# Designs tried in a protein design chat: miniprotein binders against f4hyd7r31to219. Part 13

Target 1, 189 residues: f4hyd7r31to219
Amino acid sequence: DKIRLSAKRDAKEDEGEELPTELNTINSAGGFLVVSPDKLSVKYTNTNLHGHDVGVVQANKPAPIKCLTYYFEIFVKDSGIKGQIAIGFTKESFKMRRQPGWEVNSCGYHGDDGYLYRGQGKGEPFGPKFTKDDAVGGGINYASQEFFFTKNGTIVGKIPKDIRGHLFPTVAVHSQNEEVLVNFGKKKF
Below, E stands for the ipSAE of ESMFold2; O stands for the ipSAE of OpenDDE; V2 stands for 0.75 times the mean of E and O plus 0.25 times the DockQ between their complexes.

## First folded at step 8 (miniprotein)

Design q4 (at its last look DockQ between E and O 0.82; V2 from the best seeds 0.74)
Fold by ESMFold2-Fast, scan of step 8:
Structure q4 (fold): chain B 189 residues (1-189), chain A 80 residues (1-80)
Amino acid sequence: as target 1 above (189 residues)
Amino acid sequence: SPAEEARRALDEARRYLEEAERLAEQGDYRRVIRLTYEAIERAYEALEIAEETGDEELALEAWRIIREAYRLQERAYRES
């Protein structure tokens, strides 16, 4: 099974919402990551690794609401020493110090365990682990009110979207040398 | 006041949704799509204010309208 990646918009497409196009470089997350000059890749750069030194970055805009489905992807260029990469969604007010899904008002699929985290400080078994050279996606189906996640073009799981309000595509890196590329739709998924 | 602003937005969202439901019975799916987007936008405005002010009842009502509007919009896209 492959996902349907087309947003259904009204007849006035030129009145549409501003879409996520790049990573938000404002409010550096503890100095533990560097965003590339094109704002489409992130690398963990902290040399003094502590377990709670998470590098978190949000997209520059929230996921649009005037569509039936929203989707974005990361490509894992380097899984670093621990492979603690996470992809998901957070509210604007999310504190940029924890992986998506660890604290309330967030949801994240984590590469090192393949678990889903939905704001309870713990993960639950969900899908496969992901690592170097995997393309991993996060999406929202607004009609069903579900988050969904993909690995290499296949849906790995769906979960009820129990977070209200606008949500930002979010990526986290948590160990030395982790590096991901982000695709907000300029390239084919 | 924020409370009055949220109530106005919620009332507008409900009116858009009710009109969209009537137009869906007539098969006018292009207007249904437009009106459901208007309902969603207004309901999100109400939801954001309700969450800031701690009005959980209004937040739940806004969320209910959002869900219903997306379901109707999905039907409209399927049928158009």
Scores: ipSAE 0.263, ipTM 0.732, lowest interface PAE 4.0, mean pLDDT 82
Fold by ESMFold2, look of step 8:
Structure q4 (fold): chain B 189 residues (1-189), chain A 80 residues (1-80)
Amino acid sequence: as target 1 above (189 residues)
Amino acid sequence: SPAEEARRALDEARRYLEEAERLAEQGDYRRVIRLTYEAIERAYEALEIAEETGDEELALEAWRIIREAYRLQERAYRES
């Protein structure tokens, strides 16, 4: 099904919860990625001389909990050499320089294989691959406690959310020239 | 202590949820929404302390409240 989502929340939206608005440049690893001046895009800049040099960046705030559903999107501007772009959710303490879903307390949908990674070693078949010019979304359904992901506005899969606590919208780039734009809801989905 | 702080937060979360349940029976769905979010916030505070201290029993209690609060809110939307 094609989803029409808004990042706006119910009547309690403004009572003290801050929302993700941009990428966090303080905690992102230097040397593997560049975040744009407006903090809404990221590009992998290294030649990937080391196989574990992932450019991972979290949003500046965790996903709000004062809502039934949270959702954000990336747009793949350039799938780079290997197409190893990921979208997902991670805890605040997630080890940067790792793909979301490679470690416990993280979840990631990966473009090069379409697999879902949930911190259990290998990925699981999940959805279609995604690449240049695709819009890919990640969301939390708090009522059902599920993560869900979209490709070009259509739900591609849902999985149980077994991770408790606050979670940060997370994106990753992992090979030369991979570049994504991030939409935290300021633009209509 | 952290354990006392977490227990207080959990107790407050449970009181908010119980009041929200009463309000749902009365059809006051706007206050249900407000109180379920208060319950969720306090339960998340308890959960964070429980996770930091390794108190899995308290973490599970907080998590149950969180799930129940979200379900109550969703049901309130459906039935209103």
Scores: ipSAE 0.632, ipTM 0.869, lowest interface PAE 1.3, mean pLDDT 84
Fold by OpenDDE base, look of step 8:
Structure q4 (fold): chain B 189 residues (1-189), chain A 80 residues (1-80)
Amino acid sequence: as target 1 above (189 residues)
Amino acid sequence: SPAEEARRALDEARRYLEEAERLAEQGDYRRVIRLTYEAIERAYEALEIAEETGDEELALEAWRIIREAYRLQERAYRES
């Protein structure tokens, strides 16, 4: 509740900054994922043959900087075969065949293990696993310079924001039939 | 040049932050909030160019201004 209220105060003073509103289909890992026509859901449709066949997609715009707190949320509609769903933040130059947090200058909270990844090649114990029917959020607190993640409206953890520059809300799917809906603020969190 | 543009953006960001600090001492939190957003925007422009050109000193200074501006802004929101 308090996080949802702060994010609503700050979003009113976005004097001319373009917000994330939909998934960027142009720079998506074509062939591994399908983005819905409304650009608010993603599904992994292929058989994962290789560990690098990640279906990753970014928002169309970076997280706004003219606010104290940014937040977005996914809803896991289907956990697929393995539930290897990730939510996080990446730079524009992020490799579109990696989980967020597998590369330098990215972070991600992963559903299959509940670990946080931040470019060190190993996940760190962070929060609970998440699966079908879970709502999972990712946010930035600019005042404290922290990333935070949520599960079902509860903060599960925070980490220092050591990544500089503009960051894109990022979602990844990695196993067959994984499907997530994305909420960039059009619906009440 | 990109380097001259980054330095101009950084100098503008510093001026906005310094003015915001003076206004915070006066209790004009509404103008503090506006000027801190201007400082953040100009410092992000400087940071982007500095990262592209490999000017790590300028990038570090831009990032310092960004962090200070957000801290000042949070204070202004809390005291308002």
Scores: ipSAE 0.781, ipTM 0.930, lowest interface PAE 0.6, mean pLDDT 90
ESMFold2 (binder alone), look of step 8: mean pLDDT 90; pTM 0.902

Design s1
Fold by ESMFold2-Fast, scan of step 8:
Structure s1 (fold): chain B 189 residues (1-189), chain A 80 residues (1-80)
Amino acid sequence: as target 1 above (189 residues)
Amino acid sequence: SPAEEARRALDEARRYLEEAERLAEQGDYQRVIRLTYEAIERAYEALEIAEETGDEELALEAWRIIREAYRLMERAYRES
């Protein structure tokens, strides 16, 4: 089923909590990606021939905590050469040098294999691959303490959220010409 | 000090959660939701300080309050 952020949050009772609205250009991997002027799209700019140069960027604010569910989406505008796009969540302390889910304190759903990465340096089979023109989402169910991921409006899987504290929506691109648009809820999901 | 700040935040979170539980017994789910917001905010503050200072006992207690507050918030949304 499609996730509706407004159904799980009361804006009047949640006055003062700042929401993710754009990508954080200050603490992003330098030299390997470009964030658009509106801070809602990211494109990989380096040539990935043998390098492990990952372009990683976090949202400007952590996922809100005064709600039952948080959700955000990416739209894959271009899957580039390898389709190594990832979506997920990371702690503020995440080193921004690997795709989300590769290192501890991160979780990510990866498009090239459809695998889930949970901070173990390896992935596990999870859902379908995703590519150009797919809308892919990442969410948190706080009551059940689960991460969940979606593809084109359908939940593909849920897993225990075993990371405590504030978590930042995170996107990664890892091969030439990969480009994604990010939706933090200003547009309808 | 950070330890005093974390302890105050944790005690405040516990107080909000206990008040929310009482109001849930009375069926006042709108106030329950507001109080669980406050409990969660203060418990997250305590959790962040506890994790930075390595106080795992305090971190686990804050995490217990957070989980209970979200369960109560979910119940309040279902009933309202």
Scores: ipSAE 0.763, ipTM 0.915, lowest interface PAE 0.7, mean pLDDT 84

Design s10
Fold by ESMFold2-Fast, scan of step 8:
Structure s10 (fold): chain B 189 residues (1-189), chain A 80 residues (1-80)
Amino acid sequence: as target 1 above (189 residues)
Amino acid sequence: SPAEEARRALDEARRYLEEAERLAEQGDYRRVIRLTYRAIERAYEALEIAEETGDEELALEAWRIIREAYRLMERAYRES
């Protein structure tokens, strides 16, 4: 709807800015995930699940700033045993030890509880849970200074963007067999 | 120095924003959009240096320019 129209219009008007195109394998810490050869999907690989063995990966570039709205999506190919998939935004300085939103300089929408995490080590009720075959999006509205999230083309919620500076699209997987595909806009949302 | 680089970037961001505001009053929204892009780029450069050096006052000043530039950009897109 309006989100997709705005995102497409803004992307068309971007000039000279490098856009997120792939997941950043070099900046992936912890080693509990494998990124596909095309760098557009991620799968959790640790079979001995421990509470802090989170697989976190950022995009190769920050969200563009020469636009009114930025948006990216994941498609949940497999929700694994616990469905602990998260989507959101983090600063480059994010420590990659926890799902987005758990530590400072991060914000994440989590599939297993539907909660939003805003860097305070705790989640708050936000939207529906998401699972296998769901398309889930994360966005920034720069004019209003809001993060927003979508599930299957519908906005589920929006919150103030209380993180300044460049932000990286971020995804996390945290249980056996979780696998997501990432769309940075090369294919229709 | 980083401080001088941040101050120069912030000053450039202000100049771009002031010119964009002037052009918006004239209805030249295409140039407004380009100038707000430049203001935002320079203000983000100032913000990053300010945050790295712990200069919260300069960081806040850069952030005000960024927010103002985005509001003007939104108006320009709406009117163009």
Scores: ipSAE 0.745, ipTM 0.907, lowest interface PAE 0.8, mean pLDDT 84

Design s11
Fold by ESMFold2-Fast, scan of step 8:
Structure s11 (fold): chain B 189 residues (1-189), chain A 80 residues (1-80)
Amino acid sequence: as target 1 above (189 residues)
Amino acid sequence: SPAEEARRALDEARRYLEEAERLAEQGDYRRVIRLTYDAIERAYEALEIAEETGDEELALEAWRIIREAYRLMERAYRES
């Protein structure tokens, strides 16, 4: 099955909700990743000596709430040494040293194990692993109160979650040479 | 105060949702969608303050408005 990505937002023309357009390098903790000049690519640049040397970056705006669904994608340009890439959603107050899903009100789908992390610091089996050349997506269905994730255009899983606050698209890289490109919808999915 | 800000946001959200429900009965789905946008925005504002201040009753009321507004928005898109 495929996801429906288009939300109708024609009710208010002149103002409107600001959408995620690029990665936010402001207030990021640590120096374990480099974001490209266009702010749409992330590369891990530090040796992972300990499990907490995670490179995490949020989008510049939260996922919009004035829509039925929200969706964004990453393309895995390089899976690096361990393939510990994660995609998901986090609160603005998220600690920038953990992959999405480790803290309360966060959710992350991880490439190396295919597990879902949903705010308990522990993963659960969820979907397939993902690696180099995969396009992986994360989405929110507000009406059903679900997160969903995709791999190469197909939904791999859905998870019920009370979406009680603003959430930011989040990407994490955690081993040498991991690199992803982020698509917030300016390019066709 | 935060409590007054949350109450005001909740009251506005409730009013937007009630108006949207009335317009849905009339089949004016374009206005329904617009009003659900406004209801959701104000209700999330109230919810954030309520959770920060520990006002569980207000948080529950805000969350109910959010859920109902998204249900109504989904119906309005389906019917339009």
Scores: ipSAE 0.659, ipTM 0.876, lowest interface PAE 0.9, mean pLDDT 80

Design s12
Fold by ESMFold2-Fast, scan of step 8:
Structure s12 (fold): chain B 189 residues (1-189), chain A 80 residues (1-80)
Amino acid sequence: as target 1 above (189 residues)
Amino acid sequence: SPAEEARRALDEARRYLEEAERLAEQGDYRRVIRLTYEALERAYEALEIAEETGDEELALEAWRIIREAYRLMERAYRES
């Protein structure tokens, strides 16, 4: 796969750029999610469920910039009650209250509708829905300046990357029992 | 001082990119890749400061350098 090959080659050429390796527990939305001890899985938990109680978490480092392509993926372990899982990218200053793509400085592919959200508070038709047992990926092609997303090893769509600056891999869970495993590249994609 | 820091970072990024373009003409793609890494690091720094201070002209200059650096990096990977 071109995506996997580029990511591995760039990482091999890198002499010190720190890569995303785990989820950032310090800057995650508190109270609405639990990050596992290995910092590679997230589960939604909330005693007072509301529409705005989104569990959002960023990777511990931004996507590397000294490469042509960056890619990470999630595995949906449990789709919970509503299946409102999202994957995408956000700037460090992103308010950790909404799913990636709802507010400016973010982009997200959402599982419950299959829509793409580009920071305008609305989604647009994009790809298939995703749910329990699906592997879903988010990537950046820096040369073309595009975001791309995958489902079970197949690219589902590409869009212009209209966000400048450093971007953090971001995952969101929004309903009780939603749980995802995150793969930043230690396991084969 | 933020404006001065952003300008210095942008000037450094521009110099790295210009040197990378020169080395690409010589077919030294390994050095081109290394110089595009340096250009990107400095240009992203300039972009971040420019966006925080609302200097859209500087932000656009930094963004142009970033886009050119990635095009050159892609060429260097392809040709190496």
Scores: ipSAE 0.701, ipTM 0.898, lowest interface PAE 1.1, mean pLDDT 83

Design s13
Fold by ESMFold2-Fast, scan of step 8:
Structure s13 (fold): chain B 189 residues (1-189), chain A 80 residues (1-80)
Amino acid sequence: as target 1 above (189 residues)
Amino acid sequence: SPAEEARRALDEARRYLEEAERLAEQGDYRRVIRLTYEAVERAYEALEIAEETGDEELALEAWRIIREAYRLMERAYRES
């Protein structure tokens, strides 16, 4: 509840900075995902199952910087075949070809292993795995300069935010039938 | 030039931060919050240009201002 209270407080003090409201359909990975008409859900689709093709999509706006804390959530509607869903943050320059956290300028919490990826091409043990019906969140604490992640309303871990500059909420799906709904704050967390 | 644009943004960020620090001493935390918003915005502009041009000294200076602005912003939220 601390996270929700902080996000609510910061939103009230925001002075007109535009917030992420939906997924950016223009800057999504190739043909590996489909974004819903309301731009708040994404599903993995791939005509070639032999590839390592990841579906990556960023929010339409970066996380706001005129606040102490930013937070967004996904709801895992379907974990697909492998459960390789990831949530995190990336710079605009991120190449959108790998899950958040795999390459530099990105950080991601991955559902299949529960590991944290910090742009070094490898993951480290971090939190629990997450799967169908879980609500998973990603956040930034600007005062402490930390990323934090949540599962079903509880913080699972915090790490130093070692990426400077504007960061985009980012979601990835990587196996057939993976589907997530994204909440940027219009619905109660 | 990009270098001139970055320095101007950095100087503006510094001025906002200095004014916010002065107002914090006076207990005017509402204005401190608004000024730290402006300091962060300008410092992020400077940081982006510095990173694009490879000016690590300017990037580190912008990053220092960003961290100081957020610490002051947190204090102002706590006191207000």
Scores: ipSAE 0.733, ipTM 0.908, lowest interface PAE 0.9, mean pLDDT 84

Design s14
Fold by ESMFold2-Fast, scan of step 8:
Structure s14 (fold): chain B 189 residues (1-189), chain A 80 residues (1-80)
Amino acid sequence: as target 1 above (189 residues)
Amino acid sequence: SPAEEARRALDEARRYLEEAERLAEQGDYRRVIRLTYEAMERAYEALEIAEETGDEELALEAWRIIREAYRLMERAYRES
């Protein structure tokens, strides 16, 4: 879709700034997900039956700051039992047992309800639900100071970016069989 | 001290931003973009220290510089 391409049009960076390229398996594995060997796919697992069963993983690098717009995307390979997949942004110190948007200084678009979570422990109606075979994106427009989210090439919505500092692309899975592929821009969106 | 490091980084960010504004008046947008990168790097360093030390006033100063740098960067991309 043309709108998806336009969202990436301004993503320019200094050569000295490293981009997110893969998922961070060292700090974010959490025991409730498995990351593929190429670090671009995540699937829910429940090997630890104690505590909250959210699997959360961050990218290996924060979103670049030396650009006007940043964007990344997931493809929902399987929505599992509950379809509780989330995409968004979190600070490095985010608690890896919560979906993005649950804690302060995080933001997430959730597939099961289509709601936006902005760190208030509750969601707000935002956009459509998303499920198997959907491509869902999360972005930052630094010039306008907005987060934006997309579904299948269409902007779902935009909100003010009231979080300061470096932010990490973040993905969460929460029920059996949920599986997503992550695209940080090596493949065209 | 962390406060001195943050203040130095913030002062450097202001210097880069002022130089970028001067070059924007000359239409040298490639250098403007480069200097806004430098300004943001220094301002984010100051912001990180301010957040770590709980200095909200300094964090707000750093965030103001960051927003000004993005505004100038947007102008440079638009005009170039």
Scores: ipSAE 0.451, ipTM 0.805, lowest interface PAE 2.5, mean pLDDT 82

Design s15
Fold by ESMFold2-Fast, scan of step 8:
Structure s15 (fold): chain B 189 residues (1-189), chain A 80 residues (1-80)
Amino acid sequence: as target 1 above (189 residues)
Amino acid sequence: SPAEEARRALDEARRYLEEAERLAEQGDYRRVIRLTYEAIDRAYEALEIAEETGDEELALEAWRIIREAYRLMERAYRES
């Protein structure tokens, strides 16, 4: 609740800045995912079995910068066949063909291994695995220049924010039937 | 030009940060917060242009201002 309280307070302090409110359907990976009509959930749909067919989608706006902390959350509705769900942050220039954290200028916490990916194509041990019915969050502490991630309301880890500039909340699904709901703060965390 | 736009944004960011630092000495936390918002906004504009044009020196200076502005903002929130 400390994180949720901080995120809510900082959102009120962020006057005059546009906030992420929904998923950006225009720059999502073609054919590998479906975004709901309200643009707040994403499901992996693909008959192709190629391992590089990742469904990646960014928020419609970057994380706000006129605040001390930013936070958003996903709820894992279905972990699909492999549970390869990822949450994190990417620059607008991120190529929407890999999970967050595989390329430079991205960072992602991955559900299948619980590892953190920092743009090196390999993950490092970080936190617990996450799966169906888990609420998983990604945040930025601007004062300390750290990314942090949560599972069911508890911080699982923090790392230096090695990426400069505007960052977009990003979610990825990578196997059949993976489905997540996204909360950008309109609903209480 | 992009270079002129980036330098203008960086100069504006620097001026906002210097004014915020001055007002922090006076304990005017509300104005400090508003000025750090402006400093961050302008420094991010400079950073974006600098990265697009490959001006790493300008990008590093913008990044320094951003980090200083956030530390000052945190102090202002704590003391307000």
Scores: ipSAE 0.719, ipTM 0.897, lowest interface PAE 0.9, mean pLDDT 84

Design s16
Fold by ESMFold2-Fast, scan of step 8:
Structure s16 (fold): chain B 189 residues (1-189), chain A 80 residues (1-80)
Amino acid sequence: as target 1 above (189 residues)
Amino acid sequence: SPAEEARRALDEARRYLEEAERLAEQGDYRRVIRLTYEAIQRAYEALEIAEETGDEELALEAWRIIREAYRLMERAYRES
């Protein structure tokens, strides 16, 4: 239902609200990832991987609130060694050293297990795994107060949005050579 | 004070939502959408201050207004 999701998002956005357009290099994990010059792709580049060396980056603006639905997407260019790519939403105060969903005030869909993480330090079965050449999306339905996630144009699941306040689109990479392209809506979903 | 700023924002949000509901009864869905945008913005401002100051009562009231405004916005888009 990708067409319906895009049409619904566009119809309900307020022109005066600043939208996410790029990744925020200031909120990145420093040396563990590189953001491209156009700020729309991220690659894990730290070869001395330890379990806690997560590369996390937020969008430059929070998801807009003057709309019924918000949606953004990643394209998995390379799944790297372990395929530990995650997509989701975090509050501004998120530590940027953990994948989205691992700590409180975050939610993330993880590619290596297909699990959903809701801020409790553990994941639960949710959807399929995702890997190289998959397009994976994260969204907010504000009317129902739900997060939803997509894989290749299909909704894979919905969950209650139990985080209040502004939320930032967030992407994480966690093993050598993982690389994703981010689409905040300038290209058709 | 932050508490006074949050209370003013919450009061503004409440007034926008009440006006939006009145206009919904009149079928003016264009203005309903605009007013729910304003209600949500003010309620988010109140919510952020309330969470920073630990005022859970104000945070819950702001969150109630946010949820009600989104339900009204959805109705307005559906009816327009």
Scores: ipSAE 0.760, ipTM 0.915, lowest interface PAE 0.8, mean pLDDT 84

Design s17
Fold by ESMFold2-Fast, scan of step 8:
Structure s17 (fold): chain B 189 residues (1-189), chain A 80 residues (1-80)
Amino acid sequence: as target 1 above (189 residues)
Amino acid sequence: SPAEEARRALDEARRYLEEAERLAEQGDYRRVIRLTYEAIERAFEALEIAEETGDEELALEAWRIIREAYRLMERAYRES
């Protein structure tokens, strides 16, 4: 199934809520992650060979709450050495040390295995792997209280959203040369 | 105090949701949508404070209001 975002009903409904527009560089302190000047792409570049370093970046604002559905996409520009790219949602308090879905209060769809991670330190089979040139999306259906994920315009799967409160669109890169472009809706999905 | 702030926000959220439910019975779905936006905003504020202070009872109540508000919003969009 292809995702069609709910049309805006009234322009005035948008006035009080700031939308995600860019990646948040302020909370990224590692020397292994580079965010582009336009803050819409992230690349893993690490001179430290420590294998546990994950490059995790949240959007600059949480997903909007005054809507029925929220959706954002990444485009995999380069899958790097291991293709350990993840897309999902995290609370603001997420520790930014592991891929989304590994720790509690996070959920992530991972490209290298196609698994879904729900904050239990383990993944479960979910959908296809994703790699270079794939467009992968993450979404929230607030009415059904579900996360959903897409690959190249088709829903991969839906799961119960068991995380409460504000959630930040989140992307992660974990091996050398992984690079993704993020689309928060300025370009058509 | 944070507890007083959270309870005020929760009370406001509940009032918005109750009014939205009444307007839904009247078929005024445009106002229902607007009021559910307000209910959700206040309930998220209450939830955030409740989670930070460890008030799980208030957090659960805020979460219940959030889920009910989104269900009503979905109905209003569907019927409008």
Scores: ipSAE 0.741, ipTM 0.906, lowest interface PAE 0.8, mean pLDDT 83

Design s18
Fold by ESMFold2-Fast, scan of step 8:
Structure s18 (fold): chain B 189 residues (1-189), chain A 80 residues (1-80)
Amino acid sequence: as target 1 above (189 residues)
Amino acid sequence: SPAEEARRALDEARRYLEEAERLAEQGDYRRVIRLTYEAIERAYRALEIAEETGDEELALEAWRIIREAYRLMERAYRES
């Protein structure tokens, strides 16, 4: 597929730039999100299931800028109780208590509704829902200034990238037992 | 100072972009790509400082350079 070929080629073009390699545990939400020892998977765990606590985690580095396209993927290992998994991009922040797309300077594709959220508190119809065993991707096309998202290797949609500056690959889990594996490109997409 | 750093970075980014545009007319796309990397790196630094200091005019200028550099980079990849 063109997306995976482009992402792999662009990673080679980024030689000398530091790339996202793992999840940033320093900014992860404490008691309701657990990151694996290899820092490539995240699971929602919480003692109270009231649904207010969102587990959000960013990559350890921003998306590279010395390339035409950046891309990363998650694999949904478990969709949990509600399937409220999100993938996207955010500015650097210690306020990781919302799914990507709810606040300004963020963008997220959400699994439970298939909607896109662009920092305006409301989602818009975008693509299919995603669930257990789906591979879901988030990307940036810098030349067109667009975000794009994929499901199982197919682009589901593109939107204008209205956020300036460095952006961090971001994933969120929001209900009990949601678990995703993150691929920053070390494995073939 | 941050303002001096931002101005220097923006000036350097502009010079790299101008040189890249000239080399694109000569068909030297390998050097165009490298020069657009340099322009983007410095323009992002200028943008970062401008956003931290609230200098929206500098931020807009850095953003224009970034967008122009990416369009040129795309052209260079397509033609190479």
Scores: ipSAE 0.738, ipTM 0.909, lowest interface PAE 0.8, mean pLDDT 83

